# Designs tried in a protein design chat: VH-VL binders against Translation machinery-associated protein 16 homolog. Part 4

Target 1, 180 residues: Translation machinery-associated protein 16 homolog, of Drosophila melanogaster (Fruit fly) (q9vxy4)
Amino acid sequence: MTNLRKELEKCKHPNSRKTKALGKKARRQNNKHKVRLGHAIKSNITGEKLSWFLGQIDEGRTEPLRPQELEDLIELYFTRFDEELEQINLKQSIGKHRANQHAARKDVITMTLEKERNEFRTGGLELMNLCDPLKLKMLRDWDGSALSVQHLKLDLVSYNMLQRLKEQSKKKETSEQMET

## First folded at step 10 (VH-VL)

Design x3 (from w4 with heavy chain E101D)
Fold by OpenDDE, look of step 12:
Structure x3 (fold): chain C 180 residues (1-180), chain A 118 residues (1-118), chain B 112 residues (1-112)
Amino acid sequence: as target 1 above (180 residues)
Amino acid sequence: EVQLVETGGGVVQPGRSLRLSCAASGFTFSSYGMHWVRQAPGKGLEWYAVISYDGSNKYYARSVKGRFTISRDNSKNTLYLQMNSLRAEDTAVYYCAKDYDSEGMDVWGQGTTVTVSS
Amino acid sequence: DVVMTQSPLSLSVTLGQPASISCRSSQSLVYSDGNTYLNWFQQRPGQSPRRLLYKVSNRDSGVPDRFSGSGSGTDFTLKISRVEADDVGVYYCMQGTHYPYTFGQGTKLEIK
């Protein structure tokens, strides 16, 4: 990146073919950098989310989560900021003149939660389906690195998906009881 | 001059109740949060309660939650601490302190002594 | 709760010499607004606590310039450049970033 800027600075005519070409190249590089940065940020966010879920699962657990357990876990995930929000609200409320000092963080948290809840209720939250024993194993075997998140096969876990899984489980239990 | 004066301390038996008062002067009392901090004999400082400027929000340390109630009367420039079910471990000097925009407690009272003994 | 750990718990200093007190928090005291709500209090014998410093290094009105505060994140220091006789007492750090507010154990400053 440093070389292209220097070369552009040496260009006498902004409309020269060379200058335009260098400008285009610089823009491409900048865009690639932005894309990479965006990807890295996304991977970090995803990694943090997966780490949170992993932290909620017992280390010795080998059995996949039941759909209800996963649902409960996701609901718990949506409460992960409750303490922080409580603190923010408390601090904002103590004095008469500081009511807006922490509004930005509160807004970010609120927006994040709203987005996540909406995703879960609609298209699905990007997560590993921990009702799948293979996915659970993959998550457990994960090194916790944001870089390795890309190697994890993520699912879109939605409320409706979990309800379907619950229904399937009930049907299976009923069929097994009839065969006994 | 900003001043806080605690009153209401005394000797009480375990299980009894006591109400402390803190009279504020020299500032707009209704604009600031207020705290209670205690100090057991020969021990350090312990924060245990805060109340918002308007009294709408309260927060307690776990050690006193459910037993103590912080309140205020802005018309009287007075902070209160209702202490119920007192225990020996509640023996302390009790300080009221003025909050300053959540930057800590900038003014303290002289304290009032509470002794819980059988 | 955030645990505040002071060191040393007792300090004996010769008049005119510097003193330093450390305070460590169990978690970062940087709040979402970027501020660090660490306070230092002085309690002279038989007196009420007095705030010396707020937000790590800001002196309250009337506090001598020989008192200074530094630190970031989890590690903080109170320094007295030249200890005077009136500096005898117990010093407390307090975090005001997280409720409940918590104090260090206190450091007793004595003159040799």
Scores: ipSAE 0.657, ipTM 0.876, lowest interface PAE 0.7, mean pLDDT 93
Fold by ESMFold2, look of step 12:
Structure x3 (fold): chain C 180 residues (1-180), chain A 118 residues (1-118), chain B 112 residues (1-112)
Amino acid sequence: as target 1 above (180 residues)
Amino acid sequence: EVQLVETGGGVVQPGRSLRLSCAASGFTFSSYGMHWVRQAPGKGLEWYAVISYDGSNKYYARSVKGRFTISRDNSKNTLYLQMNSLRAEDTAVYYCAKDYDSEGMDVWGQGTTVTVSS
Amino acid sequence: DVVMTQSPLSLSVTLGQPASISCRSSQSLVYSDGNTYLNWFQQRPGQSPRRLLYKVSNRDSGVPDRFSGSGSGTDFTLKISRVEADDVGVYYCMQGTHYPYTFGQGTKLEIK
């Protein structure tokens, strides 16, 4: 009778082996779900970006992009929100009440573009280097699904990388002209 | 009581110009954007232009861009529509309207009729 | 431009009976702030338009509670629970989410 009460109180202790095991199991399942969700979100964002770039290239084109062409395409990508921003700026400006209100969507767009421009000017945007004929072929062979985008070997495409490729192309063209 | 009264309509020949005025009362005019909307005889409503509360921003329907100019004078509580190079297709009743929450038009004027005919 | 399509374009209703007008948009009318800028206007014979409803379901001041609005995204409805003689006129939906603002074609309401 008395021993039963003491045994039951031991089971109620917050640091019991059973309480620790339940907490550990719940944390492991939550962590696995978060990792799976994170991969799915990243794959969707990457897939949408690659689909955008693929959609800008003529279906009949087989040669890789010139470095200037890829640079121009990246600058075009940075303008993708221009119409939406114009709409937001206009709607926010019409009445005095809205003119001083926060436009959360505009802030998100601004921060996204600032981040992308900074990445392009430093370590590079996560893209496929479409100046490489193998990369262009890989992108064209991609089925467009978020599931398979994880298997594409992405590059870091930077402004400086593109400038180096332009200089390499100029040196090659000059050398070939002199040999002729 | 909020009121809007349009004036300046009339009969004009194609290619001529006309200026409409909209007199506002009963609210703080300088705090609200303003719109112009038209209605051709026997037809529906067509939105044409908006101007911000301070006049700094304007937007036009594509069909009138370059020909119509919206403006305002906040010291006179008056909205204007300058219509140039008028066409027969511009024949309509023209309404001014007060903006509400940058959504649409909560108060309308009685309209002024513009007839463009040879 | 966003196309607004109303149906029916003409409606004949017995006095005291309900009426319903549909409005469909070619694009979502949900703005980035979460609001849906869909308005309804009434134009009685010989009068200027009058706003009835804003942001789908909010009645303007002085609008009787027999007028109600519903819908989301691209599909919207104006309902009159009991039609009165003074309800004769043309009803327009309008979207204010996207510039330029655009109206439906109008629905003419008549009493039988």
Scores: ipSAE 0.612, ipTM 0.855, lowest interface PAE 0.8, mean pLDDT 86

## First folded at step 11 (VH-VL; from x3 with light chain D33E)

Design y6
Fold by ESMFold2, look of step 12:
Structure y6 (fold): chain C 180 residues (1-180), chain A 118 residues (1-118), chain B 112 residues (1-112)
Amino acid sequence: as target 1 above (180 residues)
Amino acid sequence: EVQLVETGGGVVQPGRSLRLSCAASGFTFSSYGMHWVRQAPGKGLEWYAVISYDGSNKYYARSVKGRFTISRDNSKNTLYLQMNSLRAEDTAVYYCAKDYDSEGMDVWGQGTTVTVSS
Amino acid sequence: DVVMTQSPLSLSVTLGQPASISCRSSQSLVYSEGNTYLNWFQQRPGQSPRRLLYKVSNRDSGVPDRFSGSGSGTDFTLKISRVEADDVGVYYCMQGTHYPYTFGQGTKLEIK
C-alpha cells in the first residue's frame, strides 16, 4: 500500500502524468471509503433494529410469529423512545426558559417515528418477516454482527401485508373447526 | 446574592410527619425549578426530588418510594418538602438547591437536620 | 438509574502537589445536542456542597483555575493542579443528563 499523501507532496508539477495518476488514485480511494462508510452506518442501524426484535422473542422459540404477534412487536418498537420523550418533557417543564431544551432531539424522534409509521402503513418497513419460519431461523442463527447483516435478505413488512396474513389464518382456522 | 434557607428540621418519632421549608431570595424564584437533596449521617449525597418553576410538574427519585411530597408557593418564594410516615432511615441533612438552566444545581442552602428516633 | 463511580474514594496529597479524581458513568452522559451534563461539587468539612464545575469543564464564578475538568462520554476527571489547605473536603461528581440526577460516592481529600 502506497502513502499517497507523501507521494503527492513530492510532486512539484501538478499536471504531470505521474501527479495526475496519483491524484486519480487518491480520488478513487476516497470515493470507495465514503461508500463503505455509508454501508457500514446503514448496516449498524439495521443490525440494531434486528437485534431489538430478536430480543423480544422467547429463547428457543422455533414457531413463526402469528401476524398479530409481529404487528404487536412493531407497535412496541414504535414506543422505544417513550422513556426518552418523558425525560425531555420533564426537562422542558423544569425552568421557565427551558421549553426548548432538547427540542432538536425531540423533533428527530418525532420525525423518525412518523416516517416509520408511514412506511409501515404504505410500502412496508425493512424487517425480517418473522411470520416466515425460515426468516425466524435466520434471525436466531445471526451472530449479531453488522458485518453479516448485509447478507440477510430483508423483507418489506407492511400493515396491509399483516392484515392479509391474518385473514388467511382466520379462514384456515374456521375451516378446520367445521371439519369434525 | 442568591440565598436559600431551609427550616423545619428537628427530632421526631417514627411515624410522624414534618414539613421542611426553603426560603429563597436574590433571584426570580418563579422562573427556576427547585430540588431537594439529602445526606444521611456519614454518607454521600442523594438527589431526591425536583419541582418545575410553576409547580405543575414533579419528579421523585425511585429510592424514596413516594412518602414525601415536594411543593412550592411562588407568592412566598418558598419551597416545601412534606415528609409523612417518617422512619429512622430518613434521618439526614436536607438541602434545597436552585436549578440552573439545565446546568445543574448551582446554589445550595445550608441544610436542615431531620432526626427520626424513638 | 445512571450509576456514577468515583475513584479513589479517599486521597492523601502533600500540600502543593497535584490531585486527580476519576468519575465514570454507567451510561453515556452526552445527549443528542452534544452537551454533557456532568458536574463537580466540593463539600468542605461542616459545610453544604458548592458547585465547582458544570458541563464537564466550565468553572463556576470564583473557582480558582487550579481546578479543571475533562472527559467525555462516560469517563471524567477533576484535577487540582496544586492542592491547598482549603481544598480539604469531599468531592462529588453528579450527572444531570438523565433523571433522576445521581451522584458519585464522593472522594475525601486530605492533606498529608
Scores: ipSAE 0.464, ipTM 0.775, lowest interface PAE 1.3, mean pLDDT 85
Fold by OpenDDE, look of step 12:
Structure y6 (fold): chain C 180 residues (1-180), chain A 118 residues (1-118), chain B 112 residues (1-112)
Amino acid sequence: as target 1 above (180 residues)
Amino acid sequence: EVQLVETGGGVVQPGRSLRLSCAASGFTFSSYGMHWVRQAPGKGLEWYAVISYDGSNKYYARSVKGRFTISRDNSKNTLYLQMNSLRAEDTAVYYCAKDYDSEGMDVWGQGTTVTVSS
Amino acid sequence: DVVMTQSPLSLSVTLGQPASISCRSSQSLVYSEGNTYLNWFQQRPGQSPRRLLYKVSNRDSGVPDRFSGSGSGTDFTLKISRVEADDVGVYYCMQGTHYPYTFGQGTKLEIK
C-alpha cells in the first residue's frame, strides 16, 4: 500500500495536479478508514447489547419470549447501569470538593439510557425480536463475536410493537378457548 | 494534628444496643466523609459504613445493614455509630477513619472495643 | 463485593532484606476516570492501622521511601526494600474503587 503520506511529503507544489490527486486519495482513504472504524464500533456496541440479552435468557430455554417477558427484559436492560450510577453518586457525595470528578461518565451513561429509552418508545430499539423463535435460536447460536453481529438480522423492537404482539396473543387465546 | 478518638465501647449482651462516638480534631470535619471499620479479635479489618461530609449519604456493608446507623454532628465534630440488635460476631475493635477525597482512609482513631457476650 | 486476596499471609524476613507482598482483586480496580484506588495499611502490634500508600504507589507523609507500591488492574505489590525492626506488623491492602470497601486478609510480617 503506497504510503500516501510519504508521497504527499515529496510533492513540492501544494497546488499541483499530482498533489491534489494524492490529497483526494488520502482523504478518501481516511474517510473509508473512519467508516470502517465507525462500523466496528457500532458492531461492538450491538454485540455487547446482544450479549447482555443472551445472558439474561436461560441456557435451556427453547421457547420464544412472551411479549411481556421481552418488555420486562428491556426494562431490566435500562437498569443495567444503576449500580454504577449509584457508585458514582456515592463517591461524588462523600467529600465536599470532588463533586465533579465523575461527571463525564455519569453523563455518558445518562445520555445512553435516554437515547435507548427514547428509541424503545418511538422507532424501536435495535434488537432481535426474541418473541420470534427463529430469532431466539439465532441469538443462541451466535458465537458472541462482534464480527458476526452483521450476520444477525436485527429488528426494531418498540414499546408499541410489543403492545401489538400482546394484543394478538390475547386474541389468539380467546379464539382457541371458543373453539374448545 | 489530625486526631480521631473513639468512645462508647463496652460489654453488652446479645440483642442490646450500643452507641459509639468519634471525636474529630485538627481538620475541617464537615468537609470530609467518615468511615467505620472494625477488627474482630485476631482477625483482619472489615469496612462496614461510610457517611458523606454533610451526612446526606450513607452506605453500609451488608453485614450490618439495617442494624447499624452511621450519623454525624458537624457542629460537634463528632461521628456516631448506633448499633442495634448486637450479635456475638459484632465483637470487635471499632475504628473511625477519615476519608480523603475517596482516596481511602488517611487517618484512623485508636479504636474502641465492643464485646457482645451472653 | 470485590474480593481482595493477599499472599503470603505470613512472611518472615531477615533484618535488612527486602520483603514483597502481593494483593489481587477479583475485578479491576481502575475507576472510570482512570485512577486506581488501592491502599496499603500497616498495623503494628497493639496499634491502629496506618495508611502507607494510596492510589497504588503514592506514599503518605512520614512513610519511609523503603516502602513502595506497584501494580495495575487486579494485581498489586507492596515492597519493602530493607526491612527494619519497626516494620513488624500486619499489612493490609484495601480497594477503595468499589463500595463496599474491602480489605485483604492481611499479611503478618515477622523478623527472623
Scores: ipSAE 0.663, ipTM 0.882, lowest interface PAE 0.7, mean pLDDT 93

## First folded at step 12 (VH-VL; from y6 with heavy chain E103Y)

Design z1
Fold by ESMFold2, look of step 13:
Structure z1 (fold): chain C 180 residues (1-180), chain A 118 residues (1-118), chain B 112 residues (1-112)
Amino acid sequence: as target 1 above (180 residues)
Amino acid sequence: EVQLVETGGGVVQPGRSLRLSCAASGFTFSSYGMHWVRQAPGKGLEWYAVISYDGSNKYYARSVKGRFTISRDNSKNTLYLQMNSLRAEDTAVYYCAKDYDSYGMDVWGQGTTVTVSS
Amino acid sequence: DVVMTQSPLSLSVTLGQPASISCRSSQSLVYSEGNTYLNWFQQRPGQSPRRLLYKVSNRDSGVPDRFSGSGSGTDFTLKISRVEADDVGVYYCMQGTHYPYTFGQGTKLEIK
């Protein structure tokens, strides 16, 4: 999965663009009321997350992810701030009196990741279950628009759900080896 | 008055090593990060290394990572650049510079010239 | 790495007239606390660089007020309200928001 790590290495600063930009662009389907009507902040955040996951999957792939593959993507997603954290840690270390430089941003990142890890280990993260072939197709057919993301039905994907799916796969492999 | 003075430049053959020094005065050296910047003949400025005030953290531009090592001795108020496996493309004036609260490099040395040629 | 692009790369100005140098970054230079770490340097012939401006518009000590900086996000400008003979040299923008720090190509200022 060489594409699983590529996006984090080039991740730009969160506000590198004057407006929220998600996925890819080509002037496409400009909403007549786009800028003046305003975007729902929740839809933008969801759209960015879904675009990140979609970007980790080869364009030619049509089969659903295996449970371990989705778990690996989720763990990779938790590392998405590594480059920014390295920048902050470096900046804080440069001058003797700089330990608090960018501390508020570092705290937001830390709290976000702790919340997301806790959600994954309990009730689940709000994602599309990419182990489901219908969900993978729906995400791949999505046009990348923050407005259309409201039409995507999200799932709660948890660590326990993925472990159950892995055990089901192992039991199927064992039963397929049964023969006379 | 903050002053930085680089020494150790010279003419060397490719593949050899040099160690540059930057002597600092007029400020509390051990409180500030330090940078190395270079300028090839007739070219623009290129930043390539920083070291934290206590020497515990370092960052390098990709072009020099693995060949150059930034270091400091706070007891001597001196910044160093160890340059190994020198190449003709390393020919440049080398400047040390004082970091200023991540706003940039507020004080620069006069530079020392490194020429790598046969 | 953040690419810094200056325009023009060379300019000739008559004494007493204004000069303007543009600098554009490949990504935003604003960071989480709202500061923009865009710096301007002057390098006179045969000399080391000297910082003129930091954080877009703040003049360093001893820099005359005929030098001013403006801009935000990715687009920045250095202005000299009245060019003097002593202003001859190369001007660089540099971003300090993201490691590695990166410079523009430089703009050579000459007197006509």
Scores: ipSAE 0.524, ipTM 0.815, lowest interface PAE 1.1, mean pLDDT 84
Fold by OpenDDE, look of step 12:
Structure z1 (fold): chain C 180 residues (1-180), chain A 118 residues (1-118), chain B 112 residues (1-112)
Amino acid sequence: as target 1 above (180 residues)
Amino acid sequence: EVQLVETGGGVVQPGRSLRLSCAASGFTFSSYGMHWVRQAPGKGLEWYAVISYDGSNKYYARSVKGRFTISRDNSKNTLYLQMNSLRAEDTAVYYCAKDYDSYGMDVWGQGTTVTVSS
Amino acid sequence: DVVMTQSPLSLSVTLGQPASISCRSSQSLVYSEGNTYLNWFQQRPGQSPRRLLYKVSNRDSGVPDRFSGSGSGTDFTLKISRVEADDVGVYYCMQGTHYPYTFGQGTKLEIK
């Protein structure tokens, strides 16, 4: 990046073919950098999410989650900021003259939760389907690194997906009871 | 001058109730949150309750939650602490303190002593 | 709850000598807006607590310049440049970043 800037500074004419070419190259590099940063941020966010879920699973659990358990866990996930929000609200309420000092953080949290809830209700929350024993094992074997998140096969876990899984489970149970 | 004066302390038996008062002067009482802090004999300070400027919000330490009630009367510039189901471990000097910037306490009262003994 | 740990718990200092008290929090006291709400209180024998410092290093009105505070994140220090006879008492750090507010154990300052 340092070399391109220096080269651009040496260009006498902004409209020269060389200057335009260098500008284009610089823009491309900048865009690539932005994309990389974006991916890194996404990986971090995803990593934090997966780490949260992993932290909620008992150590040594080998059995996959039941669909209801996963649903409950996701609902619990949506409450992960409740204490922070309570703190913000409390602090804001203590004094009469304290303005919206924490409004920005509250807004970010609220927006995040709304987005996640919407994803879960519609297309699905990007998560590992922990009702799959292979996915559970993969998550447990994960080193917690944001860099390794890309090697994890994520699923879109939606409310509707979980409901379908519940129905399938009930059908299997009933069929097994009829065979005994 | 900002002044806080606690009253209502005394000797009570376990299981009894006591109500403390804190009279405030020298500032706009209705604009500030208020705290209760206690200190057991020979021990450190323990925060246990806060109330918002208008009394609409309250928060308690786990140790006193459900037994103690913080309240205020802004028309009287007075903070209250209703203490129920008192225990020996509640024996302490009780201080009221004025909130400052929602992140500390800048002025304290002289304290009132509560002794819970059989 | 945030645990505040003071060290030492007792300090004996010769008049005119400096004193230093450390306070460590179990979690960062930096709030979302960037402020750190650490307070230092002095309690003289038989008296109510008095705030000395707020937001790590700001002195309250009437507090001598001999008192200074420093630190960031989880580690904080109260310094007294020249201890005087009136400095005898117990000093407490308190975090005001998270409810419930929590105090250190206190440090008893005595004169040798």
Scores: ipSAE 0.651, ipTM 0.879, lowest interface PAE 0.7, mean pLDDT 92

